# Ledger of designs, part 22: VHH binders against Integrator complex subunit 15 (IntS15)

Target 1, 373 residues: Integrator complex subunit 15 (IntS15), of Drosophila melanogaster (Fruit fly) (q9vpf9)
Amino acid sequence: MSMSIDSNKLLLRKGDMKLDNYPTCAVEALTRLETLIASRNKQNMVMQIISEFIFLERTPKDGDVRKSQALPISQMNLFQEFQLIIALIEYFSRPGRDATRNAIFLSLFGSHLTPQRSKLLSRLISTAVSGSVAPLLSSAGTWMQQVGCKTPLSLEVAQNIVSDFISYSRKTPEQLKQLPMVGPHFAANFMVAVADLYLNEQRSPTLNPPPDALLDTITEWMMENPTLCQASQQPLVLPAGAIAMPFTTPLAGLLRWVVLAPLVSNRSAYSNLHLSLLRALQQLVSSGESTALPSQDLMQIVKSLQSYCARLAESKTDPQADAAYQKCMERFAQAVQIALSSNCITNQIQLLCLLESLPPHKLMKIVIEAHKK
Key: E = the ipSAE of ESMFold2; O = the ipSAE of ESMFold2 at other seeds; V2 = 0.75 times the mean of E and O plus 0.25 times the DockQ between their complexes.

## First folded at step 6 (VHH; framework vhh_4orz_3)

Design e1 (from c40 with S102Y; at its last look DockQ between E and O 0.66; V2 from the best seeds 0.00; counts 0 for: pae O 5.1 > 2)
Fold by ESMFold2 at other seeds, look of step 6:
Structure e1 (fold): chain B 373 residues (1-373), chain A 121 residues (1-121)
Amino acid sequence: as target 1 above (373 residues)
Amino acid sequence: EVQLVESGGGLVQAGGSLRLFCAASGRTFSSYAMAWLRQAPGKRREWVALITSGGSTDYADSVKDRFTISRDNAKNTVSLQMNSLKPEDTAIYFCAATPGYYLYSEHFDYWGQGTQVTVSS
């Protein structure tokens, strides 16, 4: 029986690993995982090895009165966490197949994340940004697409980067400014995540603008890297037979920033970002199989503008006389016109109907009339 | 380690709707990726919908915009809302789960027994 032979060999291999041999046992585990991950039927064993030998976790005893949803208990001290971060950076920096590195990264961080693993992941990625560790950042980009750029895990990583490189720095470090060149897929997915964190009423009851230094950094990225928003559209490098999750472009979220910004900010960087987004929209080439600017994301912008107009009505202010609203609508109309002309939007009829519900704007009226069927 | 039980299958007219449920038993359900697969008579089992532990979803092209997968981690359930059903959707539908990241088509660590969905014309 194949299972009896493989099980005995695996038990012998686990039997020679020792926790007092840290971080050596984690490095050995990483190497052994490469062969185990290629086997499609050993995922439970992979997760057990990762938990026991890499993250030094103890499984809660089932004999105790514990709820079934209890997570493993981490037993790593701070020194071991530092050792693991160094070992992972070294592992991902070694020559090897991209598909293998991506599979290992996803096995480590794609599921079963305890709070301790999530904190370690954030420290690892921030360290990789500081060190310009391109292979690790490439795997982190793939990871972010596979788990979803707007999920709590991805947002936590993005928030920690903002904290480490924007909030606690006097000047934006050169390593963050160079991120689009070192890890363009990760930079694009980071932009999706931070775009979701700010100027987003689905995330917060108020429209909170991004920190000024973050806005300036993103604006410069877009100006200097014309194809950055398309970096996630390249096929993922995953093991044969693996399923790639759909990509997400940062265009929609950043458009929300520039359209809604006049409601809360006067920073001129939004004008530069807006111009870069219009150029990106105009240069898009879309196939029938994907959309670069989903109509649902544009409808979210409309809903935020509707909410603002409702607040104006409560204060008896006419939206047509409100300079901020008029600026929002000018930017939105310009983007919508280009997106429609470039065939970047699916479900145009529903979007146009929703746009008509907003208080009138001269350019938007022209755009709507030109594209109605 | 995990047991999966499907429910909600049955007979429905073309153009109708049906909602499938999968109840999971076991520890750490919120950390599993969950999927629905189906097997029509004379055909190979095929992937239909997937939801990651973090809530990201993907769908096969044949059901995109008609089916919606969702999960309720408090109740340890995953569901599949099936709208605009066609006779071609007739199959046994399986709930599946993996504690690791879903890397491969049609390979999951845990499977339900399946529930029949029949769409008459």
Scores: ipSAE 0.131, ipTM 0.609, lowest interface PAE 5.1, mean pLDDT 82
Fold by ESMFold2, look of step 6:
Structure e1 (fold): chain B 373 residues (1-373), chain A 121 residues (1-121)
Amino acid sequence: as target 1 above (373 residues)
Amino acid sequence: EVQLVESGGGLVQAGGSLRLFCAASGRTFSSYAMAWLRQAPGKRREWVALITSGGSTDYADSVKDRFTISRDNAKNTVSLQMNSLKPEDTAIYFCAATPGYYLYSEHFDYWGQGTQVTVSS
């Protein structure tokens, strides 16, 4: 198949741009990209302009290409990186069409990024959090949904926010605490991402709990913002004809935290988070959400509990006498009860069989029997 | 910048499975969004599945839960696992690619020549 003729090529020549005055050429490039993105057949030109004029990259020589030498080579100095961040904050803060801003953000950061671009993205978002820059955070929220909250792009951003505001800060900044009010869609998607980073045996062989300050922040967000988990369900603002990627709620990942936490932590914050999650789950189910707890995510929790019980057996400990296991199962049973009563779990018979394979727990047995045919 | 070659098509009975492959050559495969589209006799081409450069996936409603798209960046391939096939799935299946972020259906920069899938009843 041949590609359609791209009408914008005749009106916007790459050679008319100058690199003499950074960041002016990047700002000019952003404006020209708005027209090119509206043309659905100019994506090669869009990527060339972004690489050359916004990120100041050059292509390697074609005569000596190797896979490692085929990557764009950044030529930005540190001052130009700072100038670009300021220019992007200003660009995304200006009045304009939300769909256009979101499309530009996706064009800049929606594909596999070089290490330099990933670093710039993380610095940009952290700056927007510190400055409470709502329009940029709205675009970042759309971006996380479109690239996927659990992909390497999103997880790197989430980890850098944790580093910038939790790990290296002695006290959680007010700007991070206010994030659900300033950028609720971004906050919800950030929760999906950080939930995937901790207490997750798919990501690490050890169940690593979240930092205490992160746990406390997430717990406060959930307690103070009852509809936060619904924020990702709002329709995306994208150009006409664009494909909106599916949203994800943070409930499943945060449930994994509270269910598995007794295996590694005695912090009371997990009890408060658990209560908030049950309330949020009930609200989502009542609002017609039928995929609040995908069975695949619940089966992951079962697998982690099975692994723990296997370790108990090797040390000759009875799971029914293990206080941590019993607490895990109590929390898990309460969430499963809500989900089963509403039929919001796909393939629930398979899940029930897996739950029966776990060492018995009184509440879970009642829940299984009430819903098993 | 890329050449796309599909394989794995053929004849299969209803309820069966088939796996399509698309081999890509050219520049870094990892920076491209990849899609499968199909064209049934007498119908317009429709998208079936996509996978972004970062690995996020989406599917047309008609194939949701039956088809799975995946990519292998080490081998420069994308595949489409097709389960529970129906006669309505009979079509020529095309692999397609676009650089950067994928925003629009059916507007891809690079296309394969297609592979026939026929599902008998």
Scores: ipSAE 0.305, ipTM 0.708, lowest interface PAE 3.4, mean pLDDT 83
ESMFold2 (binder alone), look of step 6: mean pLDDT 82; pTM 0.835

Design e3 (from c40 with S56Y; at its last look DockQ between E and O 0.41; V2 from the best seeds 0.00; counts 0 for: pae E 6.2 > 2)
Fold by ESMFold2, look of step 6:
Structure e3 (fold): chain B 373 residues (1-373), chain A 121 residues (1-121)
Amino acid sequence: as target 1 above (373 residues)
Amino acid sequence: EVQLVESGGGLVQAGGSLRLFCAASGRTFSSYAMAWLRQAPGKRREWVALITSGGYTDYADSVKDRFTISRDNAKNTVSLQMNSLKPEDTAIYFCAATPGYSLYSEHFDYWGQGTQVTVSS
């Protein structure tokens, strides 16, 4: 293989992809990849071109890596990183087939991500949000679904957007507010990711609420874009033979926010978000989509409520007298009732048994009894 | 770095069943998508079954309703239950893993050595 790799490198360096012409060599590499990606036999060559001419990485045989590290080392300086981001934005803005753009994006960022590539990806997507670059955001939405919205790759992107547009900004920028209209698939997948970052005991021992500006932004998105949660359910545009990964809906994660929020927050915005989530859930039920609320996600909410009730028991507090618990259960019961009546929850009986384990709530008891046999 | 070791292969009569196992070692098995692929003599490797970190499963049409993939994150194992085996299922079966996405079914980040399944008659 070394001889084959060396001859390919020589051909690429002498032809169209000269390293000393950065970023021009990266742009020419991207053009060459469009023809190579369709060939399953050339995937090793595709990965080599990406590593050497786009990300300016070198192999471990160059002797500048820690011993036993298999991943390549980036040689890009900060100026070249900026040049690559601009070149990628320009490349993805060109007219072309969606399947080709998605294949290129997935080849760049779908596997073999070093920490340096992941950071570059986060910067690229944040820049595309700021510039309202719809074709790139469309490919990023597909990418997020394909790698998984809740994986470290996607969560890094989501956290970078929160940092850039929410945490260190005086006002939420208009470009973030417009994201559902510019890139609805990406906006939906971003919501899945940020929902996983906050009010989630699988991620943190405490229930950390989202920043107020993020909550307000997502609430406005949901209120003004009633079909947004369906955006990820559109058929993926992928090249022939590609493995399609399942979509995810933001409904389950955002439902966890609104159900658990009374335990840590008194903000009324969660009431508006809750209403929007119920409306969105009803629209999915009406469209005939099944499994919109996987039971594992709902069981996670039960587990957090059980933990809270255990703390109430240690303080000798009756859950039926606890206003926060009652609010949590009211919101949960309303959502569960809609989901059960539509048969959109997997392992429905297991969920009902877990719900019975919680201290009683009037509406939830009615919902459970209506669906037990 | 993830190491994958398959087991459970062997010779079986048509219509029979086998269960393959894949033991994984490494950092965070639970965050990886896991797959079974197979390679018959003279053919390309093809994917057989996939299970995501979240438990979503998918199957090639040729094995749908006969094969079942499952994972046990506590034991760091993936298994493939193969029922109603046919002679055309004869192949080396590989366990594979990726933290990300493989564009095509033949390219995963980590691979096992494979286990032989032979279906006679």
Scores: ipSAE 0.029, ipTM 0.479, lowest interface PAE 6.2, mean pLDDT 82
Fold by ESMFold2 at other seeds, look of step 6:
Structure e3 (fold): chain B 373 residues (1-373), chain A 121 residues (1-121)
Amino acid sequence: as target 1 above (373 residues)
Amino acid sequence: EVQLVESGGGLVQAGGSLRLFCAASGRTFSSYAMAWLRQAPGKRREWVALITSGGYTDYADSVKDRFTISRDNAKNTVSLQMNSLKPEDTAIYFCAATPGYSLYSEHFDYWGQGTQVTVSS
């Protein structure tokens, strides 16, 4: 019988000592989790240690709340939140097994999130971006892939980064510009999230463009990092037997930006972004990369163009004479041609039928005819 | 404190379709990841499909493009649409749940009792 077994039992038995010994008890808990995280039958204990000793949460015990199901109550003050952020940055910065760190990050932030944990996660990631903390950003990238880049929490994290680095600055800080070099997996997943936030009629009845500085930053990232969006460049490292969720490429959402942009903007950055997206698509073909491009995002572009054309019809404007529509279709046709030749689009026949329903465009007509065989 | 009840199983010809339903009781369904697993006679239980609390899905290779998992958080249900069924799909199908993302494919906190699906020639 080892002393480590008794230490874990003692940690669990002393539910309230964490207030007297914070953040030391959180650091000790993180260390003890390393011995537990790969044990598939100890996940309930892992979650109890996290709740009690890292996030300082208490289950309600008295009053009307106890008679019903209730969420844990955080007892952290603001200073303890700052202490935890620093402790987590230090923990994830130390040398160690990537699979273990990723599993711990997912256990901290992958499930059962209280509002307080969600707020702390956003602050943690923004701090890691500011500090260029590569190992933490690597774990955050894995986290975002595993929980889904378009979930409310992931979108909240992405929105907070935009607020922290774009909305409050005249110039984009160097730390954000360097993010693809420091934390490429997180940068790729951040792009999926922000692509979903802007120029997306599923999220807003109007086509709201991204802030100019965000567009410029994303354009620069794509111009300088064309392989960033490939699944093979963002491998998952998880413990044996763990569930691996697939990488979602940012390419489809960013393509929506460049295709729909002529409807709302004349910024030249969209032309540069479009060129970089075409290059990235060509590299998927030439490298044999098996990154899937979801047809649902492409069909959503068609739906937005159909809506625009319906508005043109109401004003008795011919879509074939509308310069914005023609530019949208030129960009879309160029991207679709490359993506179809790579056979990386799912549900290809359905997409082609939907594209045929749009008012004619010369290049798109050629692309459709070439691929209906 | 989540209870899961499967329904919709039955006998179907090869090439046919079937839709399974899982009704969840409890107040936290929308925060749970939901999965379908199956156990064929004499085989170990295997994972079939997963849908996260955020609505993102993944599938076992053997059923990809034939099966579709979906959820209705208003009705506390998850469903599995099974198309192009094969005799190898014959199994007891279990609904399972875990809060948020499950690190391990076999580690779910809550399980239903299962519903039989039989695919004949």
Scores: ipSAE 0.100, ipTM 0.464, lowest interface PAE 4.1, mean pLDDT 82
ESMFold2 (binder alone), look of step 6: mean pLDDT 82; pTM 0.835

Design e4 (from c40 with D58Y; at its last look DockQ between E and O 0.55; V2 from the best seeds 0.00; counts 0 for: pae O 6.4 > 2)
Fold by ESMFold2 at other seeds, look of step 6:
Structure e4 (fold): chain B 373 residues (1-373), chain A 121 residues (1-121)
Amino acid sequence: as target 1 above (373 residues)
Amino acid sequence: EVQLVESGGGLVQAGGSLRLFCAASGRTFSSYAMAWLRQAPGKRREWVALITSGGSTYYADSVKDRFTISRDNAKNTVSLQMNSLKPEDTAIYFCAATPGYSLYSEHFDYWGQGTQVTVSS
């Protein structure tokens, strides 16, 4: 058909405005986007096609409150949302790595999200986990790395998975237990996100432990999947010239869990997780490839321990006699020693100086003295 | 929606340091990813450093370990500490912002006017 882009968009809009044409219009839009994504100067048209024909959104009219500052308004009913989820599952179920599909996933969900799009994304990913849809989970793994694992959008997806598979489930589903095998890149990035949500004083004034079933699941993942922390190190599949974000491993965040856990929990699962983390650190040396542990993340652990020790001082409790503090320091010292011997820590001297500020612990003192000049 | 103003550029000898600042006007600063990009004479604009709304930082390979991006949400500022400067770093440096991920550097939503950095041999 010999039509301009505006005419093609209008024809798609007319057909899609009727219930009996959806989701066909969205599927056709996805196909059209495959051509348009390669044209780096067509971004506004790409976003308009996504908004109008995939998500069925309208721009607020003159009578709408705060029209110039309002997000697009969704006109999808619940049945159309279900139809779109099915269509997206089918579209993203293509096997293997596909730079164009990944770029489309990022265009759909990487920016300019309405609350409705964010909710749909969470439902889409939860559905893909339930269905063990490996190609979609591969695209979701790339997406989470590119938008940032600790951004509000990624944290919302992670929280939704915890809700769907941990909080509202009688038994942790086999599909979640197998996620590292089905979508290892996504599983690793999910661990980065989830590690940021719990036992983290940068996110909450209190040290809130993860749900027990989540802890057990993460521990089992780490024990049974020795290369999981390296899964994000695979090359990204993106179009030429795209901004490729570096990967982040879950090591620092999970280390914070196991080191701080004695302050709030007696669960033995943290001991198993700690041993798995030590093994993962050792394997990084053996593989000849490592990701630096950011010293700021480790200094965050020190600051949480300092805060706890200040509270002990207020109650006249000696940290060296406090069983919880001693267990925190034992775990921390073991991990720091391995990480220093493998050169996994950036800015080691600054970290060692900060560690000296903590109340003494026998093993940590030995570690500091062995590496300090 | 948001206005970006760069400062701190200038002339510096190779091996020296500069710190660039980007002041943002707008209440949404803390929800945006912020980036520095640069354009050398006769070259296309390239990204240099990015900091997410969550505080994670990312760097181009050519500046890794030499440049540090940081943000101060209370002051609505982003800074770029540039150490060990090389003549190849000579460019106009732009501050940019986007509410999420941009697939290509051309797709950042908001831009400053740029500040010149010149590194002499």
Scores: ipSAE 0.392, ipTM 0.728, lowest interface PAE 2.4, mean pLDDT 83
Fold by ESMFold2, look of step 6:
Structure e4 (fold): chain B 373 residues (1-373), chain A 121 residues (1-121)
Amino acid sequence: as target 1 above (373 residues)
Amino acid sequence: EVQLVESGGGLVQAGGSLRLFCAASGRTFSSYAMAWLRQAPGKRREWVALITSGGSTYYADSVKDRFTISRDNAKNTVSLQMNSLKPEDTAIYFCAATPGYSLYSEHFDYWGQGTQVTVSS
C-alpha cells in the first residue's frame, strides 16, 4: 500500500476545494465514492466524505458536555437541499451497475441518519415517484429491504408517500398507480410498510383502517399485478462480500387488513383484496420456494381476534352470533387453508393449537381437523 | 458508547437447545438494530439473525425456523433462542449493534467479544 486513508481524503478535499460551488462538490464526491465503497476498510472515509461534502455537515464542537452523543449538524439550507435532490435524481439516472447504485444509496441512507437526512430521503423518494425514476426507485427498494421495511425510517418514507399521494391529493396520481410497473421491488416493500401502519394493534391500541384511497390503490395494484408480492424474491444486487438481508412479502400484513377489517369497516374493497391475496398464496405453491406467512404474524392476528372476543364477552355477546367476527373468521380460515395446503406456514402444529383457542367457527374447525393428522 | 457482553454459550448435543444473551450498556440501546453473527472454524463470519429498533426480525435461511431473536429494551438485552441444534451450528457467536444498516459485517458499530457454541453429535 502506497497511500493512506488520510491521503485519499486530502486528495478529495483538494478537488472539492477547487470546485467549491454546491452542488458541484457533492456530484464530485459521489463519483469518487464509486471506487471507495467496495473496500471494507475505507467505509469510515466514505462516511466522512458523505457527511462533509454531500450533506454539508459538521461535527459538534468542543464545549458541549454531551458532544459524543450528538449527531452531525446539518449546515444545508433549503435551496441546497433542493439542489441535492436534483443532483441525486440525475446521478441515479445515469447508466451504471446496479450494485454500484445500490451501494451508494445504502452508504447515503443506510446508517447514521440524522433527522435531516431522513427527511431529505423522504422528499427524494416522493420526487422519484412523481418522476417515475425507475433506477432510483430500484435502489430505494433495495434500501428498504436492507434497513427493514417496518423500521421507523421505512415507515416514515411510507407515511410520507401516503401523505403526498393519498391524503393531500385530489385524485390518486397516475404515477402512484403505475408504481408497480416502474419500481416493483419498491412497491412491494412499500406495501409491507403501509400494511404495518394500519389495522395493527402492535402499532396502536385502536384498529385504524387505511385511508379509502390507499386501500383502493393497493387493491388495484394486487389485481393488476399478480406477481407483485414476489417482486422482492429476486436476488439483491450488492457488491461482493456485502450483507444481503432476506426479503419479506406484504402478504401477512395485508392478510391482517382483510381479516380484521370487518371489525371496523364494511367496505367491499376488502373482499376484492382478500380474493387477490388468496390468488397470491396459491401462486406461492406453484413457485415452490417461499415461506410467505411467518407464524408470528398469524399469531398476532389471533391475538387481535381474542381481544375482540374478550370485549364481546364483557358485553355478553356470543361471538358465533356476531356478524363481524364471523366474517373475520371466514376470511382467516380461507387463507389458512390455502397456506397450510401450500406449505407456506412454518410451525404448523403450534399455529393449529393457537387457532383452536378462538371461539369455534365452522370453516376454521374443518381446516384445523384436516391438518392435525 | 455501547458495550456488548455475550453469555449463555456452551456445549450441547445435536437436537438440543441453547439460549444466548447479549447485555448492552449505554443510553441508546432501544434506537439500535441488534444482530447475532457467527464464525465457524475456518469459515468467514456470517450473519445469523437481526432485530431492528422497530422490532422486526430477520434470519439467515440456515436458521430460519430454529432460531428466534428477541429484545428487552427495559433490561437492555437481546437474546437468541437456538432450537434443534446441528453440528454445523458450532461457532463463536457475536452480538453486534448499529444505528442502521451495515453494508459489510465489519461495519457494525459495536461488537461483543463472542461466546462459543459447540454442538456435538
Scores: ipSAE 0.158, ipTM 0.591, lowest interface PAE 4.4, mean pLDDT 83
ESMFold2 (binder alone), look of step 6: mean pLDDT 82; pTM 0.837
ESMFold2, look of step 7: ipSAE 0.117; ipTM 0.552
ESMFold2 (binder alone), look of step 7: mean pLDDT 82; pTM 0.841
ESMFold2 at other seeds, look of step 7: ipSAE 0.025; ipTM 0.438

